VHH binders against Protein Syd (syd). Designs and how they scored, part 14

Target 1, 183 residues: Protein Syd (syd), of Idiomarina loihiensis (q5qw09)
Amino acid sequence: MKTLEESIDALMTRYKENVPVRYTEYVEEWNSPIYGTVIDENTVEWTPCRQPEALNFDDLESALEMSFHQSIKTLFGRWYAGDLALDYQGHTISLLQTQSAEDGERLLENITGHILMKRRLKQPETVFIGLGSEDDGLLVTIDNQSGAVGLEWVGKEQHDVLSDSLAAWLDNCQPQVETDKNS
Short names: E, the ipSAE of ESMFold2; O, the ipSAE of OpenDDE; V2, 0.75 times the mean of E and O plus 0.25 times the DockQ between their complexes.

## First folded at step 8 (VHH)

Design M4 (from G31, 22 letters changed; framework vhh_4orz_3; at its last look DockQ between E and O 0.22; V2 from the best seeds 0.00; counts 0 for: pae O 4.9 > 2, placed apart)
Fold by ESMFold2, look of step 8:
Structure M4 (fold): chain B 183 residues (1-183), chain A 123 residues (1-123)
Amino acid sequence: as target 1 above (183 residues)
Amino acid sequence: EVQLVESGGGLVQAGGSLRLFCAASGFTFSKYAMAWLRQAPGKRREWVALISSGGRTDYADSVKDRFTISRDNAKNTVSLQMNSLKPEDTAIYFCAVSSYWRGYSSPDAFDVWGQGTQVTVSS
């Protein structure tokens, strides 16, 4: 059986093979190790790069008095990459990644807000890992207790469990193919 | 550069209605979640209602079914329709904007930029 690290790496390999030129938001001051050719003031080509030291969750865990499920930490701590455009069973998913250490700090701030919302609403705590629509309202999340991957609307509990584990879910995601011509 | 200007507050009798407005500028309004917060004298600021960039709403239990948040992306406004008002709704009401990352507006990480608008509900 694949480890989560193997599933992430396999997905990254599939992504590179099926999306050989990849674009993401350009933030010059980040000087991200993934950046290649700058296309314009907002867009850059990118290639994934292993994080030399995984994004550190320790301070956030201490501040929130919680432990994050290992799959969350592994997902956001393995690669620097742009977000991956994926298909899962006909759903368009943007799987979130971090480009740099600076981007990782932004991610942790957003996770903080999400956890505080779940606590205020007295809902099971989840962590978003993807966006499932053009709107910011549909999330792909991991249930922090169980590790289950599911869909949820912002402010609601998971309503559709997609997989028992992140590794299994990633193995069933495919790079989304988009053409130059709007078909 | 970010500006949020609240309006529409006032004095109303219990059971009455009031509509608050928030005019926003200095950012791409349609990409952000917006919220209304309130603060009564001697109490901490509390969350009232949220509307995502896509129009999905959420409410505090104390106002559910009485208040309705809405947004108009063409006019860069968010509003709060408040019905069946109670004296406990008396507070300064603040419009707030979320932080934004990768098309996700962070829930409950909202910033207040304006002075708020006073709502006073009398028995």
Scores: ipSAE 0.092, ipTM 0.429, lowest interface PAE 4.5, mean pLDDT 86
Fold by OpenDDE, look of step 8:
Structure M4 (fold): chain B 183 residues (1-183), chain A 123 residues (1-123)
Amino acid sequence: as target 1 above (183 residues)
Amino acid sequence: EVQLVESGGGLVQAGGSLRLFCAASGFTFSKYAMAWLRQAPGKRREWVALISSGGRTDYADSVKDRFTISRDNAKNTVSLQMNSLKPEDTAIYFCAVSSYWRGYSSPDAFDVWGQGTQVTVSS
């Protein structure tokens, strides 16, 4: 049985192999370990590396009085990377990643907002882990209770379940070949 | 350095309209979601409207169908068309940027915002 860690690692491997030149937003002050050649003030090449210390969800869990599904913690705590452009069954998805500890904090803030929105709307709590096409604005989310990966519109409940597990879903994702992520 | 500069605020009568503008710099504008927030005197800052990098919009219930958020990626601007204004809309309005598409109703979800522009709606 393939673990989530294995699925994530396999995806990252596929990504590096199929996307040899990878661009992401450049935040100089982060001094991220993934940064390579700086292209311009807003763009840098990157190479993934393992997080020396996984992103800490403890404070957020305390603040929100909740426990996050382990798959969420695993996903965001495994690698430093730029967001991954993926193809899933012909759909372009940006899988969110963290570039650095500082970026991780921003992600946690993002998750906070999302959870609060869900609570306000009295919807099942999800955590979005990816974005659909920019035009569509679809969110790829994990249901925090079941761990199911699905799609939802902002402010709406999951309307499509893609997979019952993150591992299974990631196994079916392929790198999307792109020339310039930041163009 | 990220910079957001709001403009377009002013005094308007109830039922009137205003258009707010925000000029953004210091980041790749087209890649980020933008939002408008507002803070009335003695009240907490609240989310008003959000627009994704691709143009998807979301609105607080209190302003839905009255306000329209839009963006011009070529000019690095985001605007808020406010129609049918009410005294309750009186507030300082802030332009905000998010690192990710969010669509949240909490102002705490946004990383950076400007100095704001005052909107006053008289009865």
Scores: ipSAE 0.023, ipTM 0.346, lowest interface PAE 4.9, mean pLDDT 89
ESMFold2 (binder alone), look of step 8: mean pLDDT 80; pTM 0.815

Design M5 (from A8, 23 letters changed; framework vhh_4orz_3; at its last look DockQ between E and O 0.13; V2 from the best seeds 0.00; counts 0 for: pae E 13.4 > 2, placed apart)
Fold by OpenDDE, look of step 8:
Structure M5 (fold): chain B 183 residues (1-183), chain A 123 residues (1-123)
Amino acid sequence: as target 1 above (183 residues)
Amino acid sequence: EVQLVESGGGLVQAGGSLRLFCAASGFTFSKYAMAWLRQAPGKRREWVALISSGGKTDYADSVKDRFTISRDNAKNTVSLQMNSLKPEDTAIYFCAVSSWFSGYTSPDAFDVWGQGTQVTVSS
């Protein structure tokens, strides 16, 4: 039985093997450890690396008076990486990642907004981990209580459960092979 | 560095129209959702309109059918066409971007915005 860490690592390995050239947004000020060749002012090549210190959710948990599901913290605290273009059952998913500590802080800010929205709407609290088609506004989310990975439209509850666990879901994701995956 | 510069604000009579513009730089514009927020004096900042990277739009109930948000990814611009303006629409309007999400409808979901442009609707 694979741990979530193993599933994440395996996916990253698959990604590196199948997507030899990877592009992401270039933020010079972040001086991210994943940055390779700078292509232009907005684009850089990247290679994933382990986070020396996992993204800290403690302050956010305190502020929101909640605990995040461990799978969420594991996912966003494991690697520095660009977002991963994945294929899941023929659908393209962008799996969100953080490329630096500063990027992680930006993620936490956005998660804050999402949680507050869910609360305002009196919906179960989920955390977004990926995006579907850009035109669809479809979100891949983790239910913060159950850990289930599912799909939801913005402002709506999960309408489809893809997997009971993040590990299992990631195991079924493959890298999307494209010329330019993250730019 | 992410920069958002709003323009197009001004004084207009009730029932009139105004078009706001936002010029964005410092990020891959086409990948991010953009929004317009507004803040009236003494009021909290509120969400007005959203457009996803792919062009999906959403609106606050208070402006629905009156305002239209659009974007030009080639020019890195976002626009807000405001029709049938009301005195209640008077506010500073901000262009905003979310670094991670394409569909948030809360001001708290946006982490960068410009200096804003003043819109004043007279009765």
Scores: ipSAE 0.011, ipTM 0.234, lowest interface PAE 10.3, mean pLDDT 88
Fold by ESMFold2, look of step 8:
Structure M5 (fold): chain B 183 residues (1-183), chain A 123 residues (1-123)
Amino acid sequence: as target 1 above (183 residues)
Amino acid sequence: EVQLVESGGGLVQAGGSLRLFCAASGFTFSKYAMAWLRQAPGKRREWVALISSGGKTDYADSVKDRFTISRDNAKNTVSLQMNSLKPEDTAIYFCAVSSWFSGYTSPDAFDVWGQGTQVTVSS
């Protein structure tokens, strides 16, 4: 049994050990704290680092008149990192992370749009945390009320529940070794 | 009130090029992902290209390397540059708004507001 923070940190450690060189999109204007060696105009090496102050959800919660499940706030508030390429039960998943405080602002805007869409569709509110890389229309989401991790197609309710909690789900994910180098 | 107005369609020979434009109003354009979808005669609507609020792009396999989506947040416009056009690109093209980060969007999750613009590619 682990706390969510311990599960996230353990995953990050496994990721660094199994993917020793990590690439992400280079956006020069961001000056992201994770950036290392620039490979070309679109590609940079990265290393995760702890957020000195967790991404702040307070203003968004006030604006939307809601509370986000703590697992969502912890996931996006602990590390700056690139997206993590993971394997879950043979399926490729891209787990979303924020690269910088500026990227965190963009994430909150996208979360806002997702919640407003769920409200318009009168569906249970979820927050996306990952993408199925083999099928770009498939989201990995957290149900905001229960904390359950599930799969959902854009505009639909969760159709598969993968785990009752984020911590348990992360413990069953494994890093996927990158085979392509962006150059 | 969200409004999307497409323009730039027309008749073009195979191998030719067209540029489509979408003028958007009634929402904070810079906060939203934008997409182009198309519907060929007698076929289902399909997505073509997507551009996130931050400018990251994605394309359907059938148009990859031939089409380029771009946005101008200062003018609230999205454009689609279509090169090396083929007869199978013949369709009505629709601009759509999405609140998703950068992932795939289902056509059923969009409420497409424009009437679309016809693109016809002659053999």
Scores: ipSAE 0.000, ipTM 0.161, lowest interface PAE 13.4, mean pLDDT 82
ESMFold2 (binder alone), look of step 8: mean pLDDT 81; pTM 0.825

## First folded at step 9 (VHH; framework vhh_4orz_3)

Design N1 (from L5 with S31D; at its last look DockQ between E and O 0.66; V2 from the best seeds 0.00; counts 0 for: pae E 2.9 > 2)
Fold by OpenDDE, look of step 9:
Structure N1 (fold): chain B 183 residues (1-183), chain A 122 residues (1-122)
Amino acid sequence: as target 1 above (183 residues)
Amino acid sequence: EVQLVESGGGLVQAGGSLRLFCAASGFTVSDNYMAWLRQAPGKRREWVALIHSGGSTDYADSVKDRFTISRDNAKNTVSLQMNSLKPEDTAIYFCAAKTPYSWSRTLQYDYWGQGTQVTVSS
């Protein structure tokens, strides 16, 4: 059985092999290590690279008085990359990634808002890891307690469990052959 | 239906204060990025302030320490307190919203208000 790290690495390898040209939003001030050829003021080519230091969740966990499921921390702490356009069982998914340390901080803020929303709505705490391409309101989320990957509409509970683990889910995701997401 | 409605704009003397309001309907402000942007005559629209769903705030350098963005969750509104106003602050001020799930430095907002005029006289 693959570890989550192995599953993530394998996916990234598949992505690089199947999507040789990748574009994302160009944020010059980030000076992201993934940036390649600058296409224009808003667009840059990118290549994934390992995070030298994994995104730190400690402060957020302290602030929210919670522990995040390890799979979440592993996913967002493994690679710097653009968002990955994936196919899962015929559905297009954008797997969220961090492009830089600064982008990671923005992600942590977004996670904060999401958790607070869940608490306000008295729903099980989940963390979003992707977006459905068919509808902006459709999220791919990890249940923070079980680690299960599922689908949920914004402001709603998971209505579909896709996999019991992130590793298993990622193993069944394929790169979208079409041009990937240009944020 | 989603709607953003700005209010509170007007004429004010330099050094004065003004408070803008943005009333949102059709979505919850506390679950989204809420921002103020402005457009002065003959200039491009520029970002002014942002409040994150998590509550953190950010400001353009030009308004930092003078402007304060806040929200009232109960009323589903966002406010911009503008102090020490300058003539260069004259612009149409827009309220905008963006979901927190697609973050970027160059925010493409999902919803916009119609704007409110702020005029600062010398």
Scores: ipSAE 0.231, ipTM 0.626, lowest interface PAE 1.8, mean pLDDT 91
Fold by ESMFold2, look of step 9:
Structure N1 (fold): chain B 183 residues (1-183), chain A 122 residues (1-122)
Amino acid sequence: as target 1 above (183 residues)
Amino acid sequence: EVQLVESGGGLVQAGGSLRLFCAASGFTVSDNYMAWLRQAPGKRREWVALIHSGGSTDYADSVKDRFTISRDNAKNTVSLQMNSLKPEDTAIYFCAAKTPYSWSRTLQYDYWGQGTQVTVSS
């Protein structure tokens, strides 16, 4: 079976093949390495590239006095990319990525807030990796202790385990392929 | 039902201080980006200060070292301490919120208060 790194890379390859022109939110001040042609003040074409040094979780782990599951660190430390629009079992998922080192620091701030919320609520600690297509409160998360990928409402515990591992889950995600939407 | 209510505005002499408060209902302040923005007469709304859901803070250059954003999680409020006020700080001040779960990199706030007037006299 594939390593997580191989599953991530295979997904990125499938994404590029099925979504040959890719757009993401443009953050002008970042000059992100993924940016290509700027379409307008908010939209840019992008191409993924490997992070030259993986996003570093060490300071956050020290500050929170915890260790993040390795799958979380690998996912967010491998590529700079726009968020990936994926299909999982007929539903659209936005799989989160970072587009630059600056975006990585924003990710770590968001993760910090989520962990502090889970601690305040005395819930198992999870890290969100994706957003559900049909609800602005539905997250795809990784349980930090087990590595299980699951669905989670903001402020609640995981309620539906989708896979025991991130690698297996990613292998069952497909790029969202735009088709004719009219009959 | 999300609501943001600002208070604490008023008239103050140049060089003085004022503290604004933003009371939130329908959501938890610490789970969101919380910000103060302001709009002077005839000007566009501008960002002033931000506190991230993770707790770090950022400030516009024009107010750095004079203004302090903070939150009180027990009271579910955000405040803006404004020191060394200048006539240029005269504006309507708005409290705003944005969820971190949209992953939007731009600060397009989802919720806004109605604003509180701050007037700094020469």
Scores: ipSAE 0.346, ipTM 0.695, lowest interface PAE 2.9, mean pLDDT 89
ESMFold2 (binder alone), look of step 9: mean pLDDT 83; pTM 0.839

Design N2 (from L5 with S31D H52R; at its last look DockQ between E and O 0.62; V2 from the best seeds 0.00; counts 0 for: pae O 5.5 > 2)
Fold by ESMFold2, look of step 9:
Structure N2 (fold): chain B 183 residues (1-183), chain A 122 residues (1-122)
Amino acid sequence: as target 1 above (183 residues)
Amino acid sequence: EVQLVESGGGLVQAGGSLRLFCAASGFTVSDNYMAWLRQAPGKRREWVALIRSGGSTDYADSVKDRFTISRDNAKNTVSLQMNSLKPEDTAIYFCAAKTPYSWSRTLQYDYWGQGTQVTVSS
């Protein structure tokens, strides 16, 4: 029913409504269009904005001699935003976004390394789109061939398919409000 | 246990060359961002060179065109070729690593070697 773009936009709207003040890591030298009020040396408020030009995958596709699944390109090319803290079936996931054109280029470098690792290990090629809440080794990935969203430990194949499509998966994710630190 | 061990430091004449090596154990250099940083006495540690998991490199302006970072995946090592050395290059040089899956966009390194001294004499 919904296009992927509509699912992404609906999620962003739900996120803003349910997380009215949003914080992310402050990198002073970045020219990030999402930055608002600086809270301290490490923390800034942010507001999402549309990318004026979508993150460009063409050079990477040429260098790797591959085509990325359109859902990957659409996800990372639609918004500049902080990473979204989401709940999916009771599990916390950080859905990756790009905060600026410079951040997009850094993401493409990370994707390059991941693809080269998958090729070295002779595993199906995937692209990470999210991180598990407790262990940086647990990834949410898109299988590049099928578009399936699944869970994957770094260095392993997808072991649990969560959805056949990104749009459907996003429609079943809900924003997670931040919990006060208890230390 | 993850270890980074630097070698190849020493005393060298200005205008000379030196090659530093960083041997990694407990992880794969090609799966990580690998970097060289340096610290002169009484100064803050400064970044020198970076090689990303995908193989792209970047350099501080002060060493650009003189230093080259590279890696040998078969030996699981990273090296820094330093040419046209100047007295201001005198410092302890550190090898460092950051995983690309760590959830931080700031280049804060997760692992560090103990450093190797480079001294450039006039």
Scores: ipSAE 0.103, ipTM 0.518, lowest interface PAE 4.9, mean pLDDT 87
Fold by OpenDDE, look of step 9:
Structure N2 (fold): chain B 183 residues (1-183), chain A 122 residues (1-122)
Amino acid sequence: as target 1 above (183 residues)
Amino acid sequence: EVQLVESGGGLVQAGGSLRLFCAASGFTVSDNYMAWLRQAPGKRREWVALIRSGGSTDYADSVKDRFTISRDNAKNTVSLQMNSLKPEDTAIYFCAAKTPYSWSRTLQYDYWGQGTQVTVSS
């Protein structure tokens, strides 16, 4: 059985092999280590690299008085990368990644909003890790307690469990061959 | 349908105060990143203030200690209290929102209001 780190690394390897040219939104001020050739003012080629220091969740955990499931921290703290366009069982999913330290901070802000919403709605706390490409309201989420990967509509509870673990789920994801821009 | 509607703009003398309001519909302000931006004649649109979903705030240096951004969760509104107004604060003020579900983590906002005019006379 693969560790989560191994599963993430394997996915990133598959992605690089199958998507040789990768584009994402260009944020010049980030000076992200993943940035390659700047195509235009809004588009840049990217290549993944390991995070020198994993994204820090400590302050957020303190602020929200919670602990995030380790798989969430591992996923967002392993690589700097553009979002990954993946195929899962014939469905296209965008897997969120962090492009830079600054982008990581923005991700944490977004996670904060999601958690607060869940609390407001008195729903189990989940963290979104991806989005279904077919509908902007369809989220791929991790249940913060169980670590289970599932699907949920925005503002709703998980209605489908895809996998009991992030590692297992990622192992079954393949790069989407279409050359769509990553965000 | 998502909508942002600004109000509270108008004419005020230098040193005066205004309070802008942004009424949101179609989403919950407390769950999102909310910001005020402004655009003066002949100038680029500039960020003014923001309030994050967690409640933390930040301000442009030009308005720091004069402006205060806040939100009313019950009314689903965001406000900008503007004190000690200066002629250089004259601009169209826009309310903007970024949802946590947008793939863009840049300064691009998902939703914009139509803006409200603020004029500060000398």
Scores: ipSAE 0.018, ipTM 0.364, lowest interface PAE 5.5, mean pLDDT 89
ESMFold2 (binder alone), look of step 9: mean pLDDT 83; pTM 0.845

Design N3 (from L5 with F27R S31D; at its last look DockQ between E and O 0.67; V2 from the best seeds 0.00; counts 0 for: loop humanness VH .164 < .165, pae E 3.7 > 2)
Fold by OpenDDE, look of step 9:
Structure N3 (fold): chain B 183 residues (1-183), chain A 122 residues (1-122)
Amino acid sequence: as target 1 above (183 residues)
Amino acid sequence: EVQLVESGGGLVQAGGSLRLFCAASGRTVSDNYMAWLRQAPGKRREWVALIHSGGSTDYADSVKDRFTISRDNAKNTVSLQMNSLKPEDTAIYFCAAKTPYSWSRTLQYDYWGQGTQVTVSS
């Protein structure tokens, strides 16, 4: 069985091979290592690269008095990349990625808000890792306790479990070739 | 349906203060990016302030240390305290909301208010 790292790497390889030209939002001040050709003030080509230092969750875990499932930390700490347009069993999903260290910090803020929402709603804590393309309110999430990947509507509990593990789920994801390549 | 309604705008003298309010319905302010933007006559709309769902705040350089964005979760409102107002702060001020799940970093918000006029006289 593949490790999560291997599954992530394999997906990134597939993505590069099947989506040779990739565009994302250009944030000049990030000076992201993934940035290639600047197309315009808002658009840049990108190529994924390994994070020199994995995104640090320690402060967030301390602040929220929780431990994040390792798969979450691994996913967001492995690569700098634009969001990946994926196909999973005929459904289009945008897998969220971090483009830079600064973008990683923004992600941590978003996760903070999400966790606080879950707590307020007295729902099991999940972390969002992707978005359904059909509806902005549909999230791909990881259950923080079990590590299960599932679907949930914003403000609702997971209503569908897609996979028991992130690695297994990612292994079954394919790049969406004929979709908007902008993230 | 999501609605944002601004209030608190008006005429104020330079150096004065004003507090704007944004009442949200259909969305919980603490679950979103909430922002204030403004548009002066003949100018582009510009970002002013942002409060993250996690509670952190950001400001445009032009208003930093003068303006404060905050939220009242109980009332589901966002406020903009504007101090040391200048004539150049004259604009229509808009409240906007953005889902924290959108990965766009642009000033593209999902929901907008109708705006409230702020006029700062010399």
Scores: ipSAE 0.246, ipTM 0.634, lowest interface PAE 1.8, mean pLDDT 91
Fold by ESMFold2, look of step 9:
Structure N3 (fold): chain B 183 residues (1-183), chain A 122 residues (1-122)
Amino acid sequence: as target 1 above (183 residues)
Amino acid sequence: EVQLVESGGGLVQAGGSLRLFCAASGRTVSDNYMAWLRQAPGKRREWVALIHSGGSTDYADSVKDRFTISRDNAKNTVSLQMNSLKPEDTAIYFCAAKTPYSWSRTLQYDYWGQGTQVTVSS
């Protein structure tokens, strides 16, 4: 019976074990605390580190006149990391993370746009936490009311509930491992 | 399928004003990062202004306080109000879009218009 924090940390540990050299997009201006060796102008090695202060949702909650489900705030407020390439029951996804405080603000802007779209379409409010790498427009989202993790096409409602909770869902995700050796 | 169509370019005297419009189809402007970029003769394309999907705006230093990016969700357009124009603002201006669901954190745009010419005479 892990807390969500423990599930996130366990996933991060599994990721580091299974993907020992990790690459992400290099944004030089951010000077992100996760950055290691710069590979080229667009690519940097990274190592996760704990956020010293969790990404703050208070201003956004006030502006949107809503409360975000705690699992959303915990997921995006625990680590600075690159996005995690995962497999869940045959679905390939990128689990979204933030590299830095600046990246966190970018994520909050993206979430704002998504919520405003859901309101315009009069759909239940969800927050995306993952992106499908095999299909354009397929999201993994959390239903803000229930905390349920599900699949959702951009512009549509959740159509397939994968888990009642984020913690349980994360515990069943596996890192996606590339072939490490080329000749 | 996304189309971005710029309009409003033309010839204007230094110190004057011009307003550019970008009409979008296939995507809602408020669901995207929308930007203006420009390319002067013989120079690299450079970023000018950005309106985030959440509504906040950013500007290049060279145009800050003179240009204003805005959007009209009802008309599905983005505009660029350009004041106090200088000859160095002469360029082809491009509208560009990036989805908030994209993998890239850099401002690499997924969709581009064909551009509209702005010429500022001295």
Scores: ipSAE 0.161, ipTM 0.523, lowest interface PAE 3.7, mean pLDDT 87
ESMFold2 (binder alone), look of step 9: mean pLDDT 79; pTM 0.807

